Miniprotein binders against q56419. Designs and how they scored, part 226

Target 1, 326 residues: q56419
Amino acid sequence: MEGRTLEEVQEEVFKRHGVLVPKKELEDLAKALEEAGLLLTEKVEARLKEEEEKLKRERPMRLAGLSYPEGEREARAFLEAFRASYPGEGEEARVLLMPHLEPSRVPEVYGAALAALEKTPPPERIYLVGVAHRPLKEKAAALPVPFQTPFGPALPDLPALQALDALLPFELFNTPLAFREEHSLELPLFFLKGRFPEARVLPLLVARRSPELGEALKVVLRDFPGLLVLAVDLSHVGPRFGDTPLTRTLAEEARRRDLGFLERLAEGEPEAALAFLGANPTRIDGVEVVASLLPLLRERKGKVLAHRLDLEAPTLSAVGAGTLVL
Short names: E, the ipSAE of ESMFold2; O, the ipSAE of OpenDDE; V2, 0.75 times the mean of E and O plus 0.25 times the DockQ between their complexes.

## First folded at step 15 (miniprotein)

Design ij24 (at its last look DockQ between E and O 0.01; V2 from the best seeds 0.00; counts 0 for: pae O 8.6 > 1.5, placed apart)
Fold by OpenDDE base, look of step 15:
Structure ij24 (fold): chain B 326 residues (1-326), chain A 108 residues (1-108)
Amino acid sequence: as target 1 above (326 residues)
Amino acid sequence: GDLIERLEELAEEVIRYLKEHGEEELAREIEEQIKDIIEALKSGDTESAIEIFTELAETIARVLHRLGAPERLVQKVAILIFDVAKALGMSPRQIYDIAQRFARAIER
């Protein structure tokens, strides 16, 4: 696991505190501190093991009462309000790209996703592919357990998950703790379960591009048809992400990259979408997911339904969100 | 006064999160460490306070990261940690150490 280089830490400290600490001093300090943290680390590890054992049975809600209502009645009202925030009509989706950002930040983008889901026949299963914001042992992972929602548990499609695992060159069922609080699955799942209560779910995380995942899913989808959902955010710009405070120029560049990426995906040209981003200087979150799912995105034409670059005022940073149907 | 308030704010954010996520024992341990820091500060033992805080900051970072805490919370906690570190009168080197530990703890 290539940890942040001492250089990256040095730069971050310099940016935040205006102090340049020599690399050598950073190295010596890092070593001394590994020794003292042992006891708290052991207790934390024991608890993490217990939590890992719990995750063998179910994934509880972590953002209920925070990002969305815990109660079913309130949760339904929440869905309706989000749908109402998007004045347009949706289109039938075979592939849905939607955000995983805090819903209150981009209500109309989630509303657009709901509009698309209204035009989509109820799928038997949903392949929900999120972004791993935590390290995975492998490039991708799945958690084959029920995910709790205000609408009841989202049940895993075990046969389809097993078929997928059998086609991958790595163990799919890895790093269960990465799912514990992964919002890239929990947030979109709220909307998906609310709309399709009977659909089974394949909760998948991508940490790094896995072409093998896309090829395997292409095969699995033949025997186990379903809705593919890419739960991804777009540009991440500003101080939270290592940039200067948001400027008009930076916002325009983020929007240009977000829209250029989505439009090329809508044209059925996912490789062109990735190429358009190059080194991804605005840090589009969904790049590794799209890169993993190329075989499923090729030649599929669709439509961009919504886009927003949302300002987080306290950090002068912004995150892009979009809804695309294919 | 300002330092204690910042410590309490940090504690409240982390402890609330941990309790909401069923980590009551860890929340108690963090609460005890915060109390120890406050006691050290009240006694004038700033060196001990900095030491305990440095360890606590790393522990918080690791736990939040391992538990899957939302990025917004991790960032908020990071800011609070650095604010407390500054208020403790930590040297640039000591602050850098906390930053490095925090960065490692949240490694992607």
Scores: ipSAE 0.010, ipTM 0.229, lowest interface PAE 8.6, mean pLDDT 86
Fold by ESMFold2, look of step 15:
Structure ij24 (fold): chain B 326 residues (1-326), chain A 108 residues (1-108)
Amino acid sequence: as target 1 above (326 residues)
Amino acid sequence: GDLIERLEELAEEVIRYLKEHGEEELAREIEEQIKDIIEALKSGDTESAIEIFTELAETIARVLHRLGAPERLVQKVAILIFDVAKALGMSPRQIYDIAQRFARAIER
């Protein structure tokens, strides 16, 4: 029925197959197809609404048994293996940049984060800032519910979240469905909850840079002290990301961009780090998060603990990951 | 639910816990404050209701912390407190103040 009338369809069927289908039968078929499509739409909408209501109560594990073990005992052994993958010592962090890339791809980078957490006094709360992989209704969002982990639920810091919401020019609790499958929170949270089982969490996503978020967080962190975690990946290069095939030259440029970005952050110069990337030709994942959080990153000096540009052999592409303490 | 229903749910959760832990006098004091808030609302004195509620929210947080209330209860009570605060029409500044008072009362 690509713009044809029922009479045209009836005539075409007769010409092609020698069968004259009565107009009423064609009308009945069209109604049935429309009703079936409407019912499918209603079922999809009802399912999404049901999922949204569930997310208003809790955020279940989506990656247990896929990216990390489901059982607590196995999950603890998993953490210890990752720590062992990084032979160095950490530094105390007030701000930690860590990846959200699949942990098995960059074990020493997550190990470096664990080494930093070993040197970090247990915080009252963790400000976990990830990258939204689904659209948000606003520049940033939070989900003020328990996030399930193999180590038990990571409870939200409701007072701190409400204080943050009160300071923003938009509603912070705006897109629950965007959290349903958001690995940029779930993967780092596994490591953070395993190390700091008593800390409450502020699970935050950034879709677009929001200077308002950074200014509000600076105020909130003063009154609600805690650990700030930027859960971001670095360069994304190769065919999976719209590039030509990965070459040695492209990989070396990606590493140079990653390290130059991290080192400028480590000097307390986040504006210089962003300027260094220019148009961000290697698609460093953390740009919108860093741009949002400038007031929290300025003049904080620290150290790059680890970096890896990890090859995706099947796609001839690569993703960078790093660990930075400030 | 409406504002009064939310206030009564908050009261029920807190008072039940207090009575289970032998805090009968404090339970009566909180019940009286809830009645005062409801009375102010029924008379159209929202400003008084907000003032009483702000002090009540901090008191509840402090008592739950002192008694070692489980985190699940503290979370449930926090949800109710902020639901009430929004239903009262409290300003962003007032909500931030309650959040800060609640957090300080928890000690951590």
Scores: ipSAE 0.422, ipTM 0.809, lowest interface PAE 3.0, mean pLDDT 90
ESMFold2 (binder alone), look of step 15: mean pLDDT 81; pTM 0.786

Design ij25 (at its last look DockQ between E and O 0.80; V2 from the best seeds 0.00; counts 0 for: pae O 5.0 > 1.5)
Fold by ESMFold2, look of step 15:
Structure ij25 (fold): chain B 326 residues (1-326), chain A 108 residues (1-108)
Amino acid sequence: as target 1 above (326 residues)
Amino acid sequence: GDLIERLEELAEEVIRYLKEHGEEELAREIEEQIKDIIEALKSGDTESAIEIFTELAETIARVLHRLGASEELIQKVAILIFKVAKALGMSPRQIYEIAKRFARAIER
């Protein structure tokens, strides 16, 4: 009611509805709406504070019953089904690259990861490095609490996390709320915890390239040996991601970029893998993680076990996923 | 304030566990080391407090491992140890060393 007096509003309501609304009633309504807006803001802030306090103790499952079963027996059967989706033999991994895409979309890619884990001696700890989908206060972050899974809690490696924090030029434990819904850790962790129930975890997120993280991890891994997992997706193409509608040509380019990236990583040449992507026109998700972890990837040879560029038919878009062992 | 509270929490958890496992003499020794840390802090001798605490942290880890402490207790004790280390103003290198000593003691 731009520029209108309360009397003008009152008259318009009377004309339209045959009801005379007192001016005071309109004033009271406007004030109540203003107060309700303030109360809504306070309610949201209180809820965020409550969630942050919970995350200082543990990180609960968010995707149980949605992406994987909640019950332990069903979850083990789920793992077996995913392993069966990949008929090949795995390879031992010191470094594993695996996706965080919805498991049902790329079952054989997760199955390849399970095959690699079958050939991998149980580690003391797992360095699980995902991609932050919410802003971090720093380039990278960790959350030093148990992550719940259907197989029981994945316990944090507190000494290794503290050692890592001590070597960084920023506070590692900086953004607890960013972990609240972070599927890039939760989805791979389901598979990792199911295979290595006794391993402790360093749950790490990268938002932006951090060379300092890679250098610090090189030192920490020497004193705290374990399995390094890059939990990343590959190309993101199509209208959902700012492209023209997905065409055969765009899909072929995305596939070539994914495989060329993975193959160069498998040759122990992570700088060449990044250079191959150039401006990253297919938006490979793993770039920031790989760029941060160069010291840990250099000169490590391995094998690409699986790849899929998976179609999102409703959005005419696609996402790539792969499994690489080093 | 906060530092003393964290030391008291650490003491409570460890000493109670030790007494429940028949380690009365060791519990008394740890209790005395914590008192020595507090006394050093009251006198402004943070360097001595850090040295005593570093040895105490490794001793606690070794004893918890020897006695077969649950993962839940080990996690709670580790949290308290690193909270105390930070409150003491330990350097990054000193914190790294405690982390390494603690990890070696609970893994062996």
Scores: ipSAE 0.684, ipTM 0.885, lowest interface PAE 1.3, mean pLDDT 90
Fold by OpenDDE base, look of step 15:
Structure ij25 (fold): chain B 326 residues (1-326), chain A 108 residues (1-108)
Amino acid sequence: as target 1 above (326 residues)
Amino acid sequence: GDLIERLEELAEEVIRYLKEHGEEELAREIEEQIKDIIEALKSGDTESAIEIFTELAETIARVLHRLGASEELIQKVAILIFKVAKALGMSPRQIYEIAKRFARAIER
């Protein structure tokens, strides 16, 4: 390995390909390479290339049987239970902000999203904009392949994706490996596909704010109308994120930041929402997505349907989640 | 070489489907249009090639939709069309127009 540690190799693979290879897999690979007299880098690259080739055909489920049921019947019962967890009524959405956090942590927030979707006419297509938790080659990316769900494949809207690519100053179809394990798309897509089985999907990831994306999408949405979904979480506070254990003061600050952000979005003032966060000391996840979509969020009034700051007790950390309709 | 190969792949996929569904006349028309595109490219008339291809892409979309082609096939053909469009050196605006026309052709 020319003196590189497994951690350095993991970091390099992450930086180059947007994939976090588990240390155990790297260890097994290193051992196999030592046995085979091959450089770790060549085998990792070959495996990643194979995974890239598979992602040219489809994106398989990664969280089926973990975060949601794999079977369709059980998946439908799951949706109904989540809807039942929210006692309110929804509103029609043209833009839906919803979480991508583990569903079991914030059931009523997902329930609120489902309530909104009940009041929303079935869209022809869904623009699903998630957060890239892995590096992208560009500011944003798309994966133009079917995404597997318990309800069947979510099929891409290739014409609309190509229209978007044509209007961007960079190649939209970049970093396919970043989508392989990205939960910010998979989890919301479960709920969206369950509600709108016939809708085509544009699976988009944002790594860094791209004003170009918002301007391009504004044009595309005019010719290719659909539901815009922002799959974003809110504050991330506590030891897992570099803070002290959750206290009443820290929780109150996180809630204040989350609600202040959502309320300003609900008023149609996305720039004010971003300005309110400043340096984003509570690490609201959706900032780069909102910053990219400003042209689509301006002057749209809406309603905050749900919010929760959920405690992860084992780490004394908390994550904010919300549902907003515009 | 890459452009011709991509055109041939598109042609093969579409023509095979059309022949399997008894649309032999339309398959011949598409084959002739592809030949015309290749001839235009060989002569250096890229503008004519792009024009013929733009119309062909829309025609393919309409026919596949009309014949009830699977979504998988429509998607495969769409990818091939856009690969050809990029290889032709089409402008972002021209590619956008193809996407728009294709979408309209497959609308229910």
Scores: ipSAE 0.022, ipTM 0.357, lowest interface PAE 5.0, mean pLDDT 87
ESMFold2 (binder alone), look of step 15: mean pLDDT 83; pTM 0.812

Design ij26 (at its last look DockQ between E and O 0.77; V2 from the best seeds 0.81)
Fold by OpenDDE base, look of step 15:
Structure ij26 (fold): chain B 326 residues (1-326), chain A 108 residues (1-108)
Amino acid sequence: as target 1 above (326 residues)
Amino acid sequence: GDLIERLEELAEEVIRYLKEHGEEELAREIEEQIKDIIEALKSGDTESAIEIFTELAETIARVLHRLGAPEDLMQKVAILIFDIAKRLGMSPRQIYDIAKRFARAIER
């Protein structure tokens, strides 16, 4: 380390590659490089370049065997069990809001999404819009490669992706490394591919609100029809997120914010939903996604199928999850 | 140089598949169209090159889809087509049009 701090290296990697490498990973790599007598920056850059080259071909599963089964037979049984966890019936979706939280935490919320998908005619393509938990070079990005799933690869809709890129004022195909470990796409995609094996996918990430994305997608959806999926979580409260331990009052506020947000979306009033959150004190995850997709959410009436505020007991923190059909 | 190489790569992939499936006449037609695009580019007639390529891209998509080409080939061909379109200096509107035509050509 030629006098650079881990933070400076992290910032440089971010500036060059648009990826925020966790400090722990940088520390482990720094230690390994110190032991190897190699410059941290050169090996990190070489490894990131290799990973970027791999992502030109496919996005491998990262959560198989952890969050969902790797084997197809077991994966199908997993889907059925999640569907069974929701006792209700779904409705046909043109827009589906669903979580990207660890499935085992909110099974009935994913079950509600599956119930909606049962009532939805198989789409030709799925616009899957997730949350970028890592920085992007642009406000939004896409990865135009197959995403591996237990049900086979989810294939990209290259024509529709290229059409979207053509209408955006920035390069859509940016920051491929941000997709490498992004769970906001991988977890929803498991359920979507399991239900619609023949659907092509547009895997999209939003880091910052992009009105341009919503306007471009409105045009693209006219010529390239498909299912729009918002893969977003709701409130994040408790010590993991900078709050005090979960209390009845804090949980009630989180639920109020989550339900108030979802209900206004269900009424076709996405601007009112955003306004209701104000400064977003309970840290609803999906705000930047919804803010980007306003043209697609306006005047669409729907229904909230499920909501849960799930307690993570070890940290006394909670995350909200919901399923909304429009 | 890079643009011509990508056109030649597209030609090779498509012509190989067509010949393997008994579409020799169509393979010859596509080869001639690619040669015409390259000639137009060499002469500085980029507009003619874009026009021929736009029609060719749709034809390739339609024919490969109709023949039941494997998905890996379809993906490779799509990547090549849109890379070539960008390298040709096609406008956003022209690229959008190719994308729309391609999607329609492969509708199930």
Scores: ipSAE 0.830, ipTM 0.930, lowest interface PAE 0.5, mean pLDDT 91
Fold by ESMFold2, look of step 15:
Structure ij26 (fold): chain B 326 residues (1-326), chain A 108 residues (1-108)
Amino acid sequence: as target 1 above (326 residues)
Amino acid sequence: GDLIERLEELAEEVIRYLKEHGEEELAREIEEQIKDIIEALKSGDTESAIEIFTELAETIARVLHRLGAPEDLMQKVAILIFDIAKRLGMSPRQIYDIAKRFARAIER
């Protein structure tokens, strides 16, 4: 009973079990629980500091054996199976929008991304922009370390990262722990590293829209050319996300919002895409990334290659994923 | 000081590799440039130290790339170069310039 006096606890135990526990014993128990809680807090903080130091050297795979195979041979076969799930041809991308949703849920959407990469000249570097699922100390962050993959380490482009940091009004390398479990980078990176094994990576996260990031990236991309990847999901609808149970009407609205958003991006009109969403009633995940990157998306025309609004039957919810080339 | 130790660490990594690959004269030239940077710092001439370092950083990147240096060495060297640049008090513009020179040097 939290908040009760020891006497109240003592009386309630007596009422329920017929035993009067001496106040001294209750006081001793309360002290022991408080001390144990303090020790647990100190242990967690020490563990997080250790993890942070490790993340300053490398970012290990967290989803191998769960979302993709751990072994290189199996991972390559997995990659090819995903390409085969999309029977179409891609187009060259200077900007690629792809999901970070669990790959097995939207195989043809990831396959479409692979098809686009087949048409894309191997870049020297990839600007991989994901969505921060943990708080950042700033609006955006990077982690300038190798990211492990089944295809070998994805090496950071240290010169380009330092150039980007130099142009920002905040420290870019600000929240290493936010990268520890960040699937919005790890899942797309598996596919990107598999197709462009020699490309270096700028692993970037956006927590909140940053016009400064977009302006800085426009300058950096001019001097350090590469592939820009927006690793974002689309609508999130249903009870898991705070809605009533998923109905056909809600699903149709989510699909309409997803496709309308993607189509306006494909027309080179990112401001119109954001305006189309209004208050974002279907919680499209990519809004903060797109809003940050407006200077890089304006007047770039392209094509929507794939879309799926994928049902989560156990939660009566759905998540949208798409592939767009610009 | 820590800056001098980082400069010496950079020199050690690069010179060892160059000597192992028969580049004795270039190793000597880089060693002399590191000494010049350290002397400029001890004399309070940070501007000269920055100028010499900027040219040295580009030269190191170009030479290691030409010799086919392993990626782990290239990464260590890049980390040291940008750490030294910040410890030298180089401006954001100067750091951007080194980054651009480094990137161009390893592309050819």
Scores: ipSAE 0.816, ipTM 0.930, lowest interface PAE 0.7, mean pLDDT 92
ESMFold2 (binder alone), look of step 15: mean pLDDT 83; pTM 0.824

Design ij27 (at its last look DockQ between E and O 0.83; V2 from the best seeds 0.70)
Fold by ESMFold2, look of step 15:
Structure ij27 (fold): chain B 326 residues (1-326), chain A 108 residues (1-108)
Amino acid sequence: as target 1 above (326 residues)
Amino acid sequence: GDLIERLEELAEEVIRYLKEHGEEELAREIEEQIKDIIEALKSGDTESAIEIFTELAETIARVLHRLGAPEELVQKVAILIFDVAKALGMSPRQLYEIAKRFGRAIER
């Protein structure tokens, strides 16, 4: 009935089938369809409102029993297994870059992060910066509530979050629903909370690069010292991401882009790291976070501990993950 | 309005905890400071209300720390304090200062 009047529909039905459908019956059908659509919209809106209210109080585990064990005892054993997957030693981190890819796909990369945390004095707080996979109302957001983990709740650092919000030209606490299923915070947080059970957390998301965020965090970190964590993945290549099927050449390019990016970050040259990527042809996930945090990454030298370009055979695609300490 | 309701909620949470722990004199002092803030707001003297509230926030943090208040209460009180600070129309500098003062006092 798009673009047609009810009379036009009635006339066409009569011409084709010899049956006159009364205009009222067509009107009743159109009204019923409209009302059914309004009812479905109301149910969706009510559900979203309910979820939003829950997220104003706490952020529950969404991946327990799927990506990591639900019980604390099993979760501890899980951490031990991941640490064992990386036979090397870590280094103390003032800034840690780690993945948010499914842990079972890159166990040694998460193991390298654990090795770095072993060398890192327990911080008062962790600035956990992930990548928004759902739209935010602003360039960045935070959720100032406890995040549940198998190791107990990760409590928010409310004074540091409020100080950060005060310095931004937009409200930081702007999109609670974006955190509901955000694995870029939940997966790294499992490892961080398991190692630093007493640290408070600033759970932050970046949707689009925000120079304002980096400048504000530089000020906040001076008064509220802590560990800065960039929870980002690297290259995304193959048909799942809009490419032709993965070839050796594409995989080699993705690995080259990943390592070149990480190595330039490790040299304290974040602008050079971004410039190296150019148009970002392999879709490195971390660029918006790095671009936001330039003031915190400049002149900070460190080391790449691990990297893996993980093949997704069923999708003929691959995703890169790495561990960098600064 | 909404601001006075938020101030009263903050007062109720803190005063209830203090009375439960035998701190009747501190509860009275905090109650008086809340009344002073409300009086300043009713007279249109927002600047005085902000100054009194900033000192009150630090005092509350120091007292909760001294008494070893449970983290759940500290979190609830912090939320109320920062909600009130925003509702008072505090400038970015004032909001940063109150967060820093509260943060220092609750930690140390």
Scores: ipSAE 0.719, ipTM 0.898, lowest interface PAE 1.3, mean pLDDT 91
Fold by OpenDDE base, look of step 15:
Structure ij27 (fold): chain B 326 residues (1-326), chain A 108 residues (1-108)
Amino acid sequence: as target 1 above (326 residues)
Amino acid sequence: GDLIERLEELAEEVIRYLKEHGEEELAREIEEQIKDIIEALKSGDTESAIEIFTELAETIARVLHRLGAPEELVQKVAILIFDVAKALGMSPRQLYEIAKRFGRAIER
């Protein structure tokens, strides 16, 4: 590395490709490149280009065998067990808010989502809006390729994606590498594809609030009707997120904010939900998604089906998850 | 050059499939329409090219759907159609309309 730090390489990759490569991956790659006598930058660029070219064809599973079973039979048993973890009945959803947290942490919340999907007529298409945990070149992005699942590929709705792209003031098909490891789409998609095997999907990521996205989607949904899914988590509190260890007071504040946010959404008051959070001191991750989709959430009444604040004991931290139908 | 090559690729994929499924007359009609688009482009009549292509895209979508074409082929053809549409310099409104027509043609 002729004078460049790993941080400089990370920044350059981010500037060029819109992807923040983890330092550990860069270190491993740097080591492999040192061993191969190649300039880190050229090999990194070549490898990222190869990965980007692969993502033009399909998005492979990254969490199969880790977060959910890889085999279809085992995957179906997994769905049934998650559904069984929620003792209630669902309601028909036109809009579904569900988590993207590790499923084993909040099984009943995913179970509530499955219960809602049981009462929902099979949609022709699913608008799956996740949270970008990596930087995007634009405020939002889509990946117009099949997403692999244990139930077969989730196929993109290319016409609806193209219609959405046409109405946006920016290129929708940006930052394909941001989708490579994005769990906010992969985990919800497992449940959605398992329930609706024939539905086409629009895999969308939001990095920053985009009012343009909500207005464009409102038009697109008229001509391309489907189920809207917000794949978002709620509060993130404790040492992993910069707080003190979880206390009763901190947990009560997280729950208050989560439930206060969800209930205002259930009343059809998304602006009030955002206002209630203020500076978002408990770090609800779904804020930018909700802020982007305001036109689609206004005046829609619904119901909170489940909520959990799940403790990660090793870090004394907690993450909120909820299921809401509108 | 790139636009014509993309049109030819689209033509080859669709015409091959149609001939394999006994739709020889329709394959000839599509081939003629593609020739007309190329001729319009060569003459600088981009408006006529866009109009013919918009109708062709809808026709292709309907026929592939009617014949029960494999999803992989439908996806490939959709990508090619939208790439050609962008390369033709279609406006956002025109791109939206072609997407809408194509989508409706493949709806169940």
Scores: ipSAE 0.608, ipTM 0.849, lowest interface PAE 0.7, mean pLDDT 90
ESMFold2 (binder alone), look of step 15: mean pLDDT 83; pTM 0.810

